# Ledger of designs, part 29: VHH binders against Band 4.1-like protein 4 (epb41l4a)

Target 1, 289 residues: Band 4.1-like protein 4 (epb41l4a), of Danio rerio (Zebrafish) (Brachydanio rerio) (o57457r11to299)
Amino acid sequence: FYCEVLLLDESKLILTTQQQGIKKSTRGSVVLDYVFSHVNLAETEYFGVRYCDRSHQTFWLDPSKTLAEHKDLIATGPPYTLYFGVKFYAEDPGKLKEEITRYQFFLQVKQDVLQGRLPCAFNISAQLAALAIQSELGDYDPYKHTAGYVSEYRFVPDQKEDLEDSIEQIHKTLLGQVPAEAENNYLAIAKTLEMYGVDLHPVFGEKQAEYFLGLTPVGVVVYKNKTQVGKYFWPRITKVYFKETQFELRVLGRDCNETSFFFDAASKTACKNLWKCCVEHHTFFRMPE
Key: E = the ipSAE of ESMFold2; O = the ipSAE of OpenDDE; V2 = 0.75 times the mean of E and O plus 0.25 times the DockQ between their complexes.

## First folded at step 17 (VHH; framework vhh_5c3l_4)

Design s4 (from p6 with D57E; at its last fold request DockQ between E and O 0.87; V2 from the best seeds 0.70)
Fold by ESMFold2, look of step 18:
Structure s4 (fold): chain B 289 residues (1-289), chain A 125 residues (1-125)
Amino acid sequence: as target 1 above (289 residues)
Amino acid sequence: QVQLQESGGGLVQPGGSLRLSCAASGFTFSDYVMSWVRQAPGKGLEVVSVIYPGYGETYYADSVKGRFTISRDNAKNTLYLQMNSLKPEDTAVYYCAASEGVYEVSGTEVYTDYRGPGTQVTVSS
């Protein structure tokens, strides 16, 4: 057995039978524990390890299953590639207890912005990138940071000169912020963005119209043509059900009546994954009334 | 072919204990929501306990909380119910049930896509 776990700092953790005794009969929880220990996490409940199948679908490694039971993972190798990351995005990452947890959240959200999963307007992009530079380079220093220094780094998908100029101007205003402060300020801004912590799943409605279900820290959001058309808070969701490709979400309205919404997934596998992710989010994020 | 087979029932005195087992085959056990459902004489089905796949979240009926413990062993395809401090009102046929795609918050709705033949538990002096 040979596995690479890609960490959020872009380093790799190599897991093998010879070094750790990891075999196909090893449970996912053991692999997760090695990763959590390696990155020194105590607040592990927010994090997981992902894999991609040969159809490019992504799944979370199940702690209760053996590696052999992850048949779509096993079919891809050896060698195997796993991705450490945030599974459940804290609604307010500033309330995370340990700095190491906030640092991992910062790395995850920075990646989300860079890869376009977390869209930002120009002024927000500039602020976030300046905070990331402050964390990485420290205070602006005109003798070290010569004209065009921002171009050596990538913070957003479409990083043009006018944005880079704005980033430099903001970086100059951040003198004295230590890395942990800059990272916390980054998260404080990013948590307010619409797509923060949103796990999108494509589904189909009436007449095969395409929708996305977003699993978020506060509930399930339904998107049509990039527009929010429904929002159901976790405490109001009373049933999550699937059969074959049909997915059902039952919600309790303010009038105490329950209403069911139905969607179709592209396949049974996609529907089961959506169901599992939704149940896991509900369990994690549900707040008492 | 899907099969669920309960075992471990019997006659026990009040305050006693029993451990129920359910052997499962014919489906991917680790993906299914597993539950124990009981039927007391002359009454309908009641959900006793539920265990979900993945993180293993559990539910217990109020009448059994603190006395019963549900567990699963995915390697052996086996569901368990440890029943302690048994009372006469626990007398029922206990069924092992499996459903793939159900998550329901109240815990009171009965889902038995697959159900075993049941095992009798009798608590009597």
Scores: ipSAE 0.618, ipTM 0.797, lowest interface PAE 0.8, mean pLDDT 90
Fold by OpenDDE, fold request of step 19:
Structure s4 (fold): chain B 289 residues (1-289), chain A 125 residues (1-125)
Amino acid sequence: as target 1 above (289 residues)
Amino acid sequence: QVQLQESGGGLVQPGGSLRLSCAASGFTFSDYVMSWVRQAPGKGLEVVSVIYPGYGETYYADSVKGRFTISRDNAKNTLYLQMNSLKPEDTAVYYCAASEGVYEVSGTEVYTDYRGPGTQVTVSS
């Protein structure tokens, strides 16, 4: 058994039968423990390990199941590629207890921005990138950081020179910020972005209209054509159900009546995954932090 | 074929304890929501306790909170119910139930894809 875990710092953790005793019969929790230990993580509840099946659908490793029971993972064949990441985004990452936890959140969110999962305006991108540079390189030094030094780094999709110039200008203003401070400031800005911590699941509504259900720290958001058309807070969600490809979300209204919303997933597997993610989010976030 | 088989029921004095077991086969046990439901004489079926897949979130009816503990062993495909401080009102047939995709916070609705034949629990002096 051979698996590669991609970490948020872009390093790779190799797990094998020979070195760690990993087998198909190994529980997911054991794999998670290896990963969490490797990154010295104490607040493990926010994190997980995910993988993609052959159709590029993403799943979280279930700690209670053996690797063999993850049939869609096994079907990919070795090497098994796993991804360490934030599973539950804290509404306010600045309130996380451990510096290492905040650092991992910083890395995750930085990746989210880079990969386009977290869109941000030009000015925000520049600020975030400058803070990331401050964390990585420290204070601006005209003898070390000659014009164009930011071009060696990537922060957003389709990064252009104008952004890099802006980043360099902002970096000069961040003198004195230590890495932890810069990272905290980064997260303070990122948490205000609309798509922060949104786990998107494609679904169909009435008449096969395309929607996305976004699972967030505060509730479920419904998107139609990239526009938010509904938002339901976790405490108001009273039932989550799926049958085959049909997904039901029951919500308690302000009038104390319950209303069920129905969606269709592309497959039973997708529907089941949506259900599971929803249940896990509900369990994690329905109570105030 | 799907099979659920309960065991561990019996007659016990008030204040006593019982441990129910449910052996499951014929489906992917680790993926299913597992529940204990019960039916007392002259009453309808009610949810006693639920344990969900993954992190093992649990639900308990108010009447059994603090006294009953639900657990599962996926390696053994077995569901358990530890019942302590039993009361006469706990007298019922207890059923092991499996559901693929139901999450209901109130526990008032009974959704089952599969259910065992049940085991009798009688609490009497």
Scores: ipSAE 0.797, ipTM 0.907, lowest interface PAE 0.5, mean pLDDT 95
ESMFold2, look of step 17: ipSAE 0.591; ipTM 0.777
ESMFold2 (binder alone), look of step 17: mean pLDDT 83; pTM 0.848
OpenDDE, look of step 17: ipSAE 0.743; ipTM 0.886
ESMFold2 (binder alone), look of step 18: mean pLDDT 83; pTM 0.849
OpenDDE, look of step 18: ipSAE 0.745; ipTM 0.886
ESMFold2, fold request of step 19: ipSAE 0.465, 0.502, 0.477; ipTM 0.715, 0.746, 0.743
ESMFold2 (binder alone), fold request of step 19: mean pLDDT 83, 82, 83; pTM 0.847, 0.834, 0.845
OpenDDE, fold request of step 19: ipSAE 0.785, 0.795; ipTM 0.901, 0.906
ESMFold2, look of step 19: ipSAE 0.555; ipTM 0.776
ESMFold2 (binder alone), look of step 19: mean pLDDT 83; pTM 0.850
OpenDDE, look of step 19: ipSAE 0.759; ipTM 0.891

Design s5 (from p6 with V102F; at its last look DockQ between E and O 0.80; V2 from the best seeds 0.66)
Fold by OpenDDE, look of step 17:
Structure s5 (fold): chain B 289 residues (1-289), chain A 125 residues (1-125)
Amino acid sequence: as target 1 above (289 residues)
Amino acid sequence: QVQLQESGGGLVQPGGSLRLSCAASGFTFSDYVMSWVRQAPGKGLEVVSVIYPGYGDTYYADSVKGRFTISRDNAKNTLYLQMNSLKPEDTAVYYCAASEGFYEVSGTEVYTDYRGPGTQVTVSS
């Protein structure tokens, strides 16, 4: 058994039968423990390990199941590729207890921005990137950081020179910020973005119209054509059900009546995953942080 | 060919303990929401405890919190209910139930795809 866990700092953790005793019969929790220990996490509840199946659908490793029980994972390898990441985004990452936890959040969100999962306007992108540069390089130094030094880094999809110039200008203003401070400021800005912490699931509505259901720290968001058309806070969600490809979300209205919303997933597997993720989010976020 | 079969019920004194087991077959046990429901004489069916797939999140009725513990062994396709500090009001037929994808926050609704024949639990002095 051979696993490669990609970490948020782009390094790899190798897990094998020979070194760690990992087998198909090994529980997911054991794998998670190895990963969490490796990155020295104490606040493990926010994190998980995910994988992609052969259809590129993403799943979280179930700690209560053996690796063998993850049939879609087993079908992908060996090698088995796993990804460490934030599973539940804190509404306010600044309130996280441990610096290492915030650092991992910083890495995750930085990746989210880079990969386009977290869209942001030009000015926000420039600010975030500048803070990331401050964290990585420290204070601007005209003797070390000649014109164009930002071009060696990537922060957003389709990064252009105008953004890099802006980043350079902002970086000059961040003198004195230590990495932890810069990272904290990064997260303080990122958490205000609309798509922060949104786990998107593609679904179909009536007449096969395309939607996305977003699972967030505060509730379920419904998107149609990149426009938010619904938002339901977790306390209002009373039932989550799926059968085959059909997904049902029951919501308590202000009038104390319940309304059910129905969606179709592309597959039973996708629908089940949506259901599971929804339940897990509800369970996690219904409790105070 | 789905089967659920409960065992472990019986007569016990107040304050006593029982451990119920449910043997499952004919479906992917590890993917299902598993529940214990009970029906007392003259009363309706009520959810006692639920264990979800994944992180193993659990639900307990208020009446059994702190006394009952639900658990599952996916390798054995078996559901368990450890019942401690049993009370006369716990007297009921206990059923093992399975659902592929049902989640209800209040626990007031019971949707099951499969249910066993039940096992009698009697708590009496």
Scores: ipSAE 0.654, ipTM 0.850, lowest interface PAE 0.7, mean pLDDT 94
Fold by ESMFold2, look of step 17:
Structure s5 (fold): chain B 289 residues (1-289), chain A 125 residues (1-125)
Amino acid sequence: as target 1 above (289 residues)
Amino acid sequence: QVQLQESGGGLVQPGGSLRLSCAASGFTFSDYVMSWVRQAPGKGLEVVSVIYPGYGDTYYADSVKGRFTISRDNAKNTLYLQMNSLKPEDTAVYYCAASEGFYEVSGTEVYTDYRGPGTQVTVSS
């Protein structure tokens, strides 16, 4: 067995039979424990390890299953590639108990912004990028940070000169913020963005209309053309069911009436994954204490 | 063909214990929601307990909380129900049930995509 786990700082952890005794009969929890120990996490409940199948669909490694039971992973290798990341986004990362946990959240959210998964308006993009530069480079220093220094770094998908100018001006105002402080300030802003912590799943509604279901820290959100058209909080969701490609979400209204909403996934595999992710979110967020 | 086969039922005195087993085949056991459902004489089906895949969340009917324990062994494709402190009102046919995509928070909703033939549990002196 030979596996590379890509970490959020872009380093790799190599897991093998020789080094760790990992076999196909090994449970996912053992792999997860090696990764969590490597990054020194105590607050592990927010994190997981992902893999991609040949069709580019992503799945979370199930801690209760053996590696052999992950059929879509096993079909891709050896070698295997796994991705460490945040599985359940804390609604308020500032309430995370340990700095190392907030650091991993910072790395994840920074990646989300860079990859376009967390869209930001120009002013927010500049502010976030300046905080990221403050964390990485420290205080602005005109002898170290010569004209155009921001261009050496990428913080957003389409980083133009006017944005880079704004980033530099804001960086100059952050004098004295230590890395942990800048990272916490980054998260405090990012947590307010609409797409923070949203796990999107494509679905179809009536007349094959395309929607996305977003699994979020507060509930399930329905999107049409990047516009929120429905929102169902976790405490109000009473049933999550699928059969073949049809997905059902049953919600208790404030009038004590229950209503079921139905969606179609592109395949049974996609529907089953949506169901599993939704149940896992419901379980995690319904009693978040 | 999906197969579910219960075993471990029988006659027991009040306060006694039984352990039910359900052997499963014909599906990916580790992916399925598993449950025990019972039917007392002249009554409808009642959910006793549910165990979910993944994190393994469990639910129990109020009438059995603290007395019954559901568990699963994914390596053996087997579902279990440990029944302690048995009462006459626990007398019923106990069914093993499975569903690929059922999740419901109250634990009271009966759903049986697949159901075994059942095993009789009788609690009497």
Scores: ipSAE 0.565, ipTM 0.778, lowest interface PAE 1.0, mean pLDDT 90
ESMFold2 (binder alone), look of step 17: mean pLDDT 82; pTM 0.844

Design s6 (from p6 with V102I; at its last look DockQ between E and O 0.79; V2 from the best seeds 0.67)
Fold by ESMFold2, look of step 17:
Structure s6 (fold): chain B 289 residues (1-289), chain A 125 residues (1-125)
Amino acid sequence: as target 1 above (289 residues)
Amino acid sequence: QVQLQESGGGLVQPGGSLRLSCAASGFTFSDYVMSWVRQAPGKGLEVVSVIYPGYGDTYYADSVKGRFTISRDNAKNTLYLQMNSLKPEDTAVYYCAASEGIYEVSGTEVYTDYRGPGTQVTVSS
């Protein structure tokens, strides 16, 4: 068995039979524990390890199953590639107990911005990138940060010169912020963005109309044409059901009447994954801290 | 061929204990939501307890909370219900049930897909 776990700092953790005793019969929880220990996490409940199948569908590694029972993972290797990341985004990452937890959230959210999963307006993008530079490089220093230094780094998908100029100007104003402070400020801004912590799943409604269901820290959000058309808070969701490709979400209205919404997934595999992710989110975000 | 087979029922005095087992085959046990449902004499089906795949989160009917414990052993494809401090009102036929795709927060709805033939539990002095 040979596995690479890609971490959020872009480093890799190599897991093998020879070094760790990991075999196909090993449970996912053992792999998770190695990763959590490697990054020194105590607040592990927010995090998971995911893998991709050949169709680019992603799945979370199930702690209760053996690696062999993850059929779509096993079909991709050996070697195997796993991705460490935030599974459940804290609504307020500033309330996380440990700095190392907030640091991993910072790395995840920075990746979300860079990959376009967390869209930001120009001014917000500049502020976030400046905070990321402050965390990585420290205070602006004209002897080290010569003209154009921002171009050596990537913070957003389409990083143009006007944005880079704004980033430099803001970086100059951040004098004295230590890395942890800059990272916390980054998260404080990012948590307010519409797509923060949104796990999107494509679905279809009547007449094959295309929608996305977003699993979020506060509930399920329905998107049509990139526009939010529904929002259902976790405490109001009373049933999540699937059969074959049909997905049902039942919600309790303020009048105590229940309404069910039905969607179709592209496949049974996608529908089952949507169901499992939705149930896991409901369980996590309905529980008191 | 899907099979669910309950065992461990019987006659017990109030305050006693029983452990129900359900042997499962013919499906990927670790992916399924497993539950115990019961039918008391002259009554409809009632969900007693549910255990979900993955982290193994559980639900219990209010009438059994603190007395019953649901568990599963995915290696043995077996579902369990430990029943302590039994009361006469726990008398019922207990069914093992399995569903791949249901999650319902109140726990009051009857599950579909597969159900075993049941095992009788009688609590009387």
Scores: ipSAE 0.523, ipTM 0.777, lowest interface PAE 1.0, mean pLDDT 90
Fold by OpenDDE, look of step 17:
Formats: structure tokens, C-alpha cells, sequence
Structure s6 (fold): chain B 289 residues (1-289), chain A 125 residues (1-125)
């Protein structure tokens, strides 16, 4: 058994039968423990390890299942590629207990911005990028940081020179911020973005219209054509059900009546995954942080 | 080919303990929501406890919270119910049930794709 775990700092953790005793019969929890220990993480409840199947659908490793029971994972390898990441985004990452946890959140969110999962306006992008630069390079130094020094880094999709120039200007104003402070400020801005912590699942509505269901720290959001058309807080979600490709979300209204919303997933596997992720989010976030 | 078979029931004194087991076969056990439901004499079926797949989140009826513990062993395809501090009102036939894709906050509705024949639990002095 040969597994490669990609970490948020872009390094790789190699897990093998020879070194760690990992087998198909090994529980997912064992793999998670190795990863969490490697990054010295104590607040493990926010994190997980995910993988992609042959159709590029993303799944979280189930700690209660053996690796063999992850059939879609087994079908991809060896090598088996896993990705360490944030599974449950804290509503306020600034309230996380440990600096290492916040650091990992910082890395995750930075990646989310870079990969376009977390869209942000030009000015916000510039601010975030400047804070990231402050964390990595420290204070601006005109003798070290000559014009164009930001171009060596990537922060957003399709990054252009105008953004880089803006980043340089903002970086000059961040003098004195230590990495932990810069990272905390980064997260303080990022958490206010609309798509922060949104786990998107593509589905179909009536007449095969395309939707996305977003699982968030506060509830389920429904998107149609990139427009939010519904938002239901977790306490209002009373039932989550799937059968084959059919997904049902039941919501308690203000009038104390329940309404069911129905969607279709692309496959039974996708529907099941949506259901599972929804239940896990509901369970995780119904309790106070 | 789906089978659920309960065991571990019996007669016990108030305050006593029992451990129920349910052996499952014929389906992917690890993917299913597993439940214990019971039916007391003259009463309908009620959900006692539920354990979900994945992280293994659990639900307990208010009447059994703090006394009963549900658990599962996916490797053995077995569901368990540890019942402590048993009361006469716990007397019932206990059934093991399996369902796929159901999550209900209230836990009051019985969703069953598969159900075992049940095991009798009697709590009496």
C-alpha cells in the first residue's frame, strides 16, 4: 500500500505498508492520525483528508471505515493520492485555540483564493495577498524587494500586473506585523467573503435546471446561476434524505410548517456523498464552537 | 439475502445491564444508518438509538440517554446496544434496523429498509 498525502504547505507525506504498516484493512482514522501528528495539529475536529475518484468527485476519508471500504479510492491507485485540508470552516477562525490551527486555516484559505473557490474583489484580493506576503517575507525592504518582487508569487486566478502593483503598495503599509498577526488579519478578512467555507455540490432542480447546494458553517445555501436563491440555517433543517439520485432537504419555516426541497444528483454516489456531508455539517455546527 | 439478527436479550432485574448485538449481512453495513427500535406491550414502535455512518454520530431517545450506548463494528458487521440501569419501562421487543440515507433531527420517525426479528428484553423484579 502506497499513499501520498498532499499537505497545505505543498509538501508530501508518504504513507506505506513498510513504514507505517498501512494496509487496505487499516481504518481511515489511523491515516488521519498520522497526518494530524505530522502537522502537529491538536484541534483535529476541523480537518480531514479528502481524495478524488476517477470522475474527479471529491470525498472525505471516513475515519470509521477501512481503506478497503473506500472503493472509489481503491479504484484510483496505487498510488493513492490524498489531500489534507479543512473540512469544517470555523465561522470565526480568529477564535481558534491554537496558532498552528490558524496557520493551517490560513494555508487552506490562501489555497481557496488561489484556486478560485473563494472569489474576492480586486481590492480584497490585494489586501489578502499583501498580508500573505507580509507573513512570508516580513516587512517591506526597498533594498530587498525591488519593483516586481510580488510577481514571483501567485495569489489569485489570472493574476495581472495591476494587482501585483497594488499588493506592493499595501505591503509597505504592513510594517511591524509578525506572521501570526498577518495570518490572523488575513483570516479576519477572508471570513467575511460570501463563499468562505462553502462546500459546493452540483445538483439539478426542476426541469433539469442546474443548481449548487452549498454547505456552510451556518447552514445550507442554494445557488442558481451563481445567484443565491435560498439560505437555510442548520437549526431549520429537520430532515435530510436521499434515495438513489434524489435528494430531499426538509426545512422548518417560520410558520412552523415544514417544506421539502428536492434535487437530483448526477449519480447515486454523488447523492450519497451530498447527504453524508450535509449530515456531518449539521452535526458539527449545531453545537457551539 | 439481507439479514439482521438480534441477540443478547433476556430477563434482568431493575438496575441491571444487558448488551444487545445485531449481526448484519447481505448489504454494505458501513454505509447504512443503524438503529435500535423497540416495541413495548400495547405501544407502537419507537426509536431507541441511531448511529450514522462516517463519524458515527449518534442519537438517543430522551428516555434512554445516559443509560444506553449504541456502537458499531464495521469490520464485524455488528451493531451493539449497551443497556445499563435498566428500568421496567424498558421492557420491550428490541429490533435492529438498517436504513440508507435518512437523517431526521427529531429521531421520532422509524425509517427501516431492513429489520430483524427482534429480541425480548424484560426488566422485572
Amino acid sequence: as target 1 above (289 residues)
Amino acid sequence: QVQLQESGGGLVQPGGSLRLSCAASGFTFSDYVMSWVRQAPGKGLEVVSVIYPGYGDTYYADSVKGRFTISRDNAKNTLYLQMNSLKPEDTAVYYCAASEGIYEVSGTEVYTDYRGPGTQVTVSS
Scores: ipSAE 0.790, ipTM 0.905, lowest interface PAE 0.5, mean pLDDT 95
ESMFold2 (binder alone), look of step 17: mean pLDDT 83; pTM 0.852
ESMFold2, look of step 18: ipSAE 0.477; ipTM 0.747
ESMFold2 (binder alone), look of step 18: mean pLDDT 83; pTM 0.849
OpenDDE, look of step 18: ipSAE 0.772; ipTM 0.899

## First folded at step 18 (VHH; framework vhh_5c3l_4)

Design t1 (from s4 with V102I; at its last look DockQ between E and O 0.91; V2 from the best seeds 0.70)
Fold by ESMFold2, look of step 18:
Structure t1 (fold): chain B 289 residues (1-289), chain A 125 residues (1-125)
Amino acid sequence: as target 1 above (289 residues)
Amino acid sequence: QVQLQESGGGLVQPGGSLRLSCAASGFTFSDYVMSWVRQAPGKGLEVVSVIYPGYGETYYADSVKGRFTISRDNAKNTLYLQMNSLKPEDTAVYYCAASEGIYEVSGTEVYTDYRGPGTQVTVSS
């Protein structure tokens, strides 16, 4: 067995039979524990390891299953590629107990912004990028940070000169923020963005109308044409069911009446994954933290 | 093809313990929601406990909370129910049940896509 786990700091953890004793009969939880130990993480409940199948569908490694039972992973290798990341986004990452946990959240959210998964308006993008630079470089220093220094770093998908100028201006105003403070301030802004912690799943309604279901820290959000058209808090969701490609979400209204919403996924595999992710989110976020 | 087989039932005095097992085959056990349902004489089916795939979140009927523990061993395709502090009202046939796509918060809705033949548990002096 030969596996590369891509970490959020862009480094790799190599897991093999020879070095760790990991075999196809090894449970996912053992692999997770090696990764968590490697990054010195105690607040592990927010994190997981994911993989992509040959059709680019993403799945979380199941801690209760053996690696061999992950058929879509096994079909991709050897070698195998796994991706460490935040599975359940804390609604307020500032309340995370340990700095290393907040640092991993910071790395994840920074990646989400860079890859376009967390869209930001120009002014917010500049603020976030300046905080990221403050964390990486420390205080602005004209002897170290020569003209155009921001362009050496990537923070957003389409990083143009006017944005980079704004980033530099804001960086100059952050004097005295130590890296951990800048990272916490980054998260404090990012947590307020609409797409923070949203796990999007494409679904279809009547007449094949395209929607997205967003699994979020507070509930399920329904999107049509990038517009929120429904929002259902976890405590109000009473049933999540699938059969074949049909997905059902049953919600309890304030009038104590229940209403079911039905969607189709593109395949049984996608529907089952949506169901599993939704149940896991409901379980995690329904209870107080 | 699909096979669920319960074992571990029997006669026990009040306050005693039993451990039920359910051997499963013919489906991907680790993907399924597994449950124990029971039927007391002359009564309908009652959900006793549910265990979900993945992290193994569990549900217990109010009548058994603190006394019963559900668990699963995906490597052995086996579902368990540890039953402690048994009472006469626990007397029933206990069924192992499986469902792929159900998650229901109240725990009172019975879903048994597959169900075993059951094992008798009798609690009496």
Scores: ipSAE 0.535, ipTM 0.773, lowest interface PAE 1.0, mean pLDDT 90
Fold by OpenDDE, look of step 18:
Structure t1 (fold): chain B 289 residues (1-289), chain A 125 residues (1-125)
Amino acid sequence: as target 1 above (289 residues)
Amino acid sequence: QVQLQESGGGLVQPGGSLRLSCAASGFTFSDYVMSWVRQAPGKGLEVVSVIYPGYGETYYADSVKGRFTISRDNAKNTLYLQMNSLKPEDTAVYYCAASEGIYEVSGTEVYTDYRGPGTQVTVSS
């Protein structure tokens, strides 16, 4: 058994039968423990390991199942490629207990911005990038950081020179911020963005119209054509059901009546995954702090 | 073929304990929502306890909270119900049920894909 876990710092953790005793019969929790230990996490509840099947659908490793029971994972390898990441985004990452946890959140969100999962306006992008630079390089130094030094880094999709210039200007104003502070400030800004912590699942509505269901720290958001058309807080969700490709979300209204919303997933597997992710989010964010 | 088979029922005195087991086969046990439902004489089916896949979130009816514990062993494809401090009102046929995709917060909906033949639990002095 040969597994590669891609970490948020872009390094790889190799897990093998020979070194760690990992087998197909190994429970997912064991794999998670190795990963969490490797990155020195104490607040492991926020994190997980995901993988992509051959159709590029993303799944979270189930800690209660053996690797063999992840059939869609087993079908992809060897090598088996896993990705460490934030599974449940804290509503306020600044309230996380451990610095290392915040650091990992920082890395995750930085990646989300870079990969376009977390859209940002120009000014916000510049601020975030500057804070990232402050974290990585420290204080601006005119002897070390000559014009164009930001161009060596990537922060957003289709990064332009004008953004880089803006980043350099902002970086000069961040003097004195230690990495932990810069990262915390980064997260403080990022958490206010609309798409922060949104786990998107493509679905179809009536007449095969395309939608996205977003699972968030506060509830389920429905998007149509990149526009939010519905938001249902977790306490209002009374039922989550799937059968085959059909997904049902039942919501308690203010009038104490329940309304069911129906969606179709592209496949039974996708629908099941949506259901599972929804249940896990509901469970996680319903737990008292 | 899907099979669910309950065991562990019997006659017990009030305050006593029983442990029910349900052996499952013919489906991917680890993916299913597993439940214990019961039917008392002259009453309808009611959900006693539910355990979900993954992190193993559990639900208990108010009448059994603090007394019953549901658990599952995916490696053995077995569902359990530890029943402590049993009361006469717990007398019922207990069924093991499986559902692929039901998550209901109130736990009142009896919706199952599969159900076992049941095991009798009688609590009497």
Scores: ipSAE 0.728, ipTM 0.878, lowest interface PAE 0.5, mean pLDDT 95
ESMFold2 (binder alone), look of step 18: mean pLDDT 84; pTM 0.855

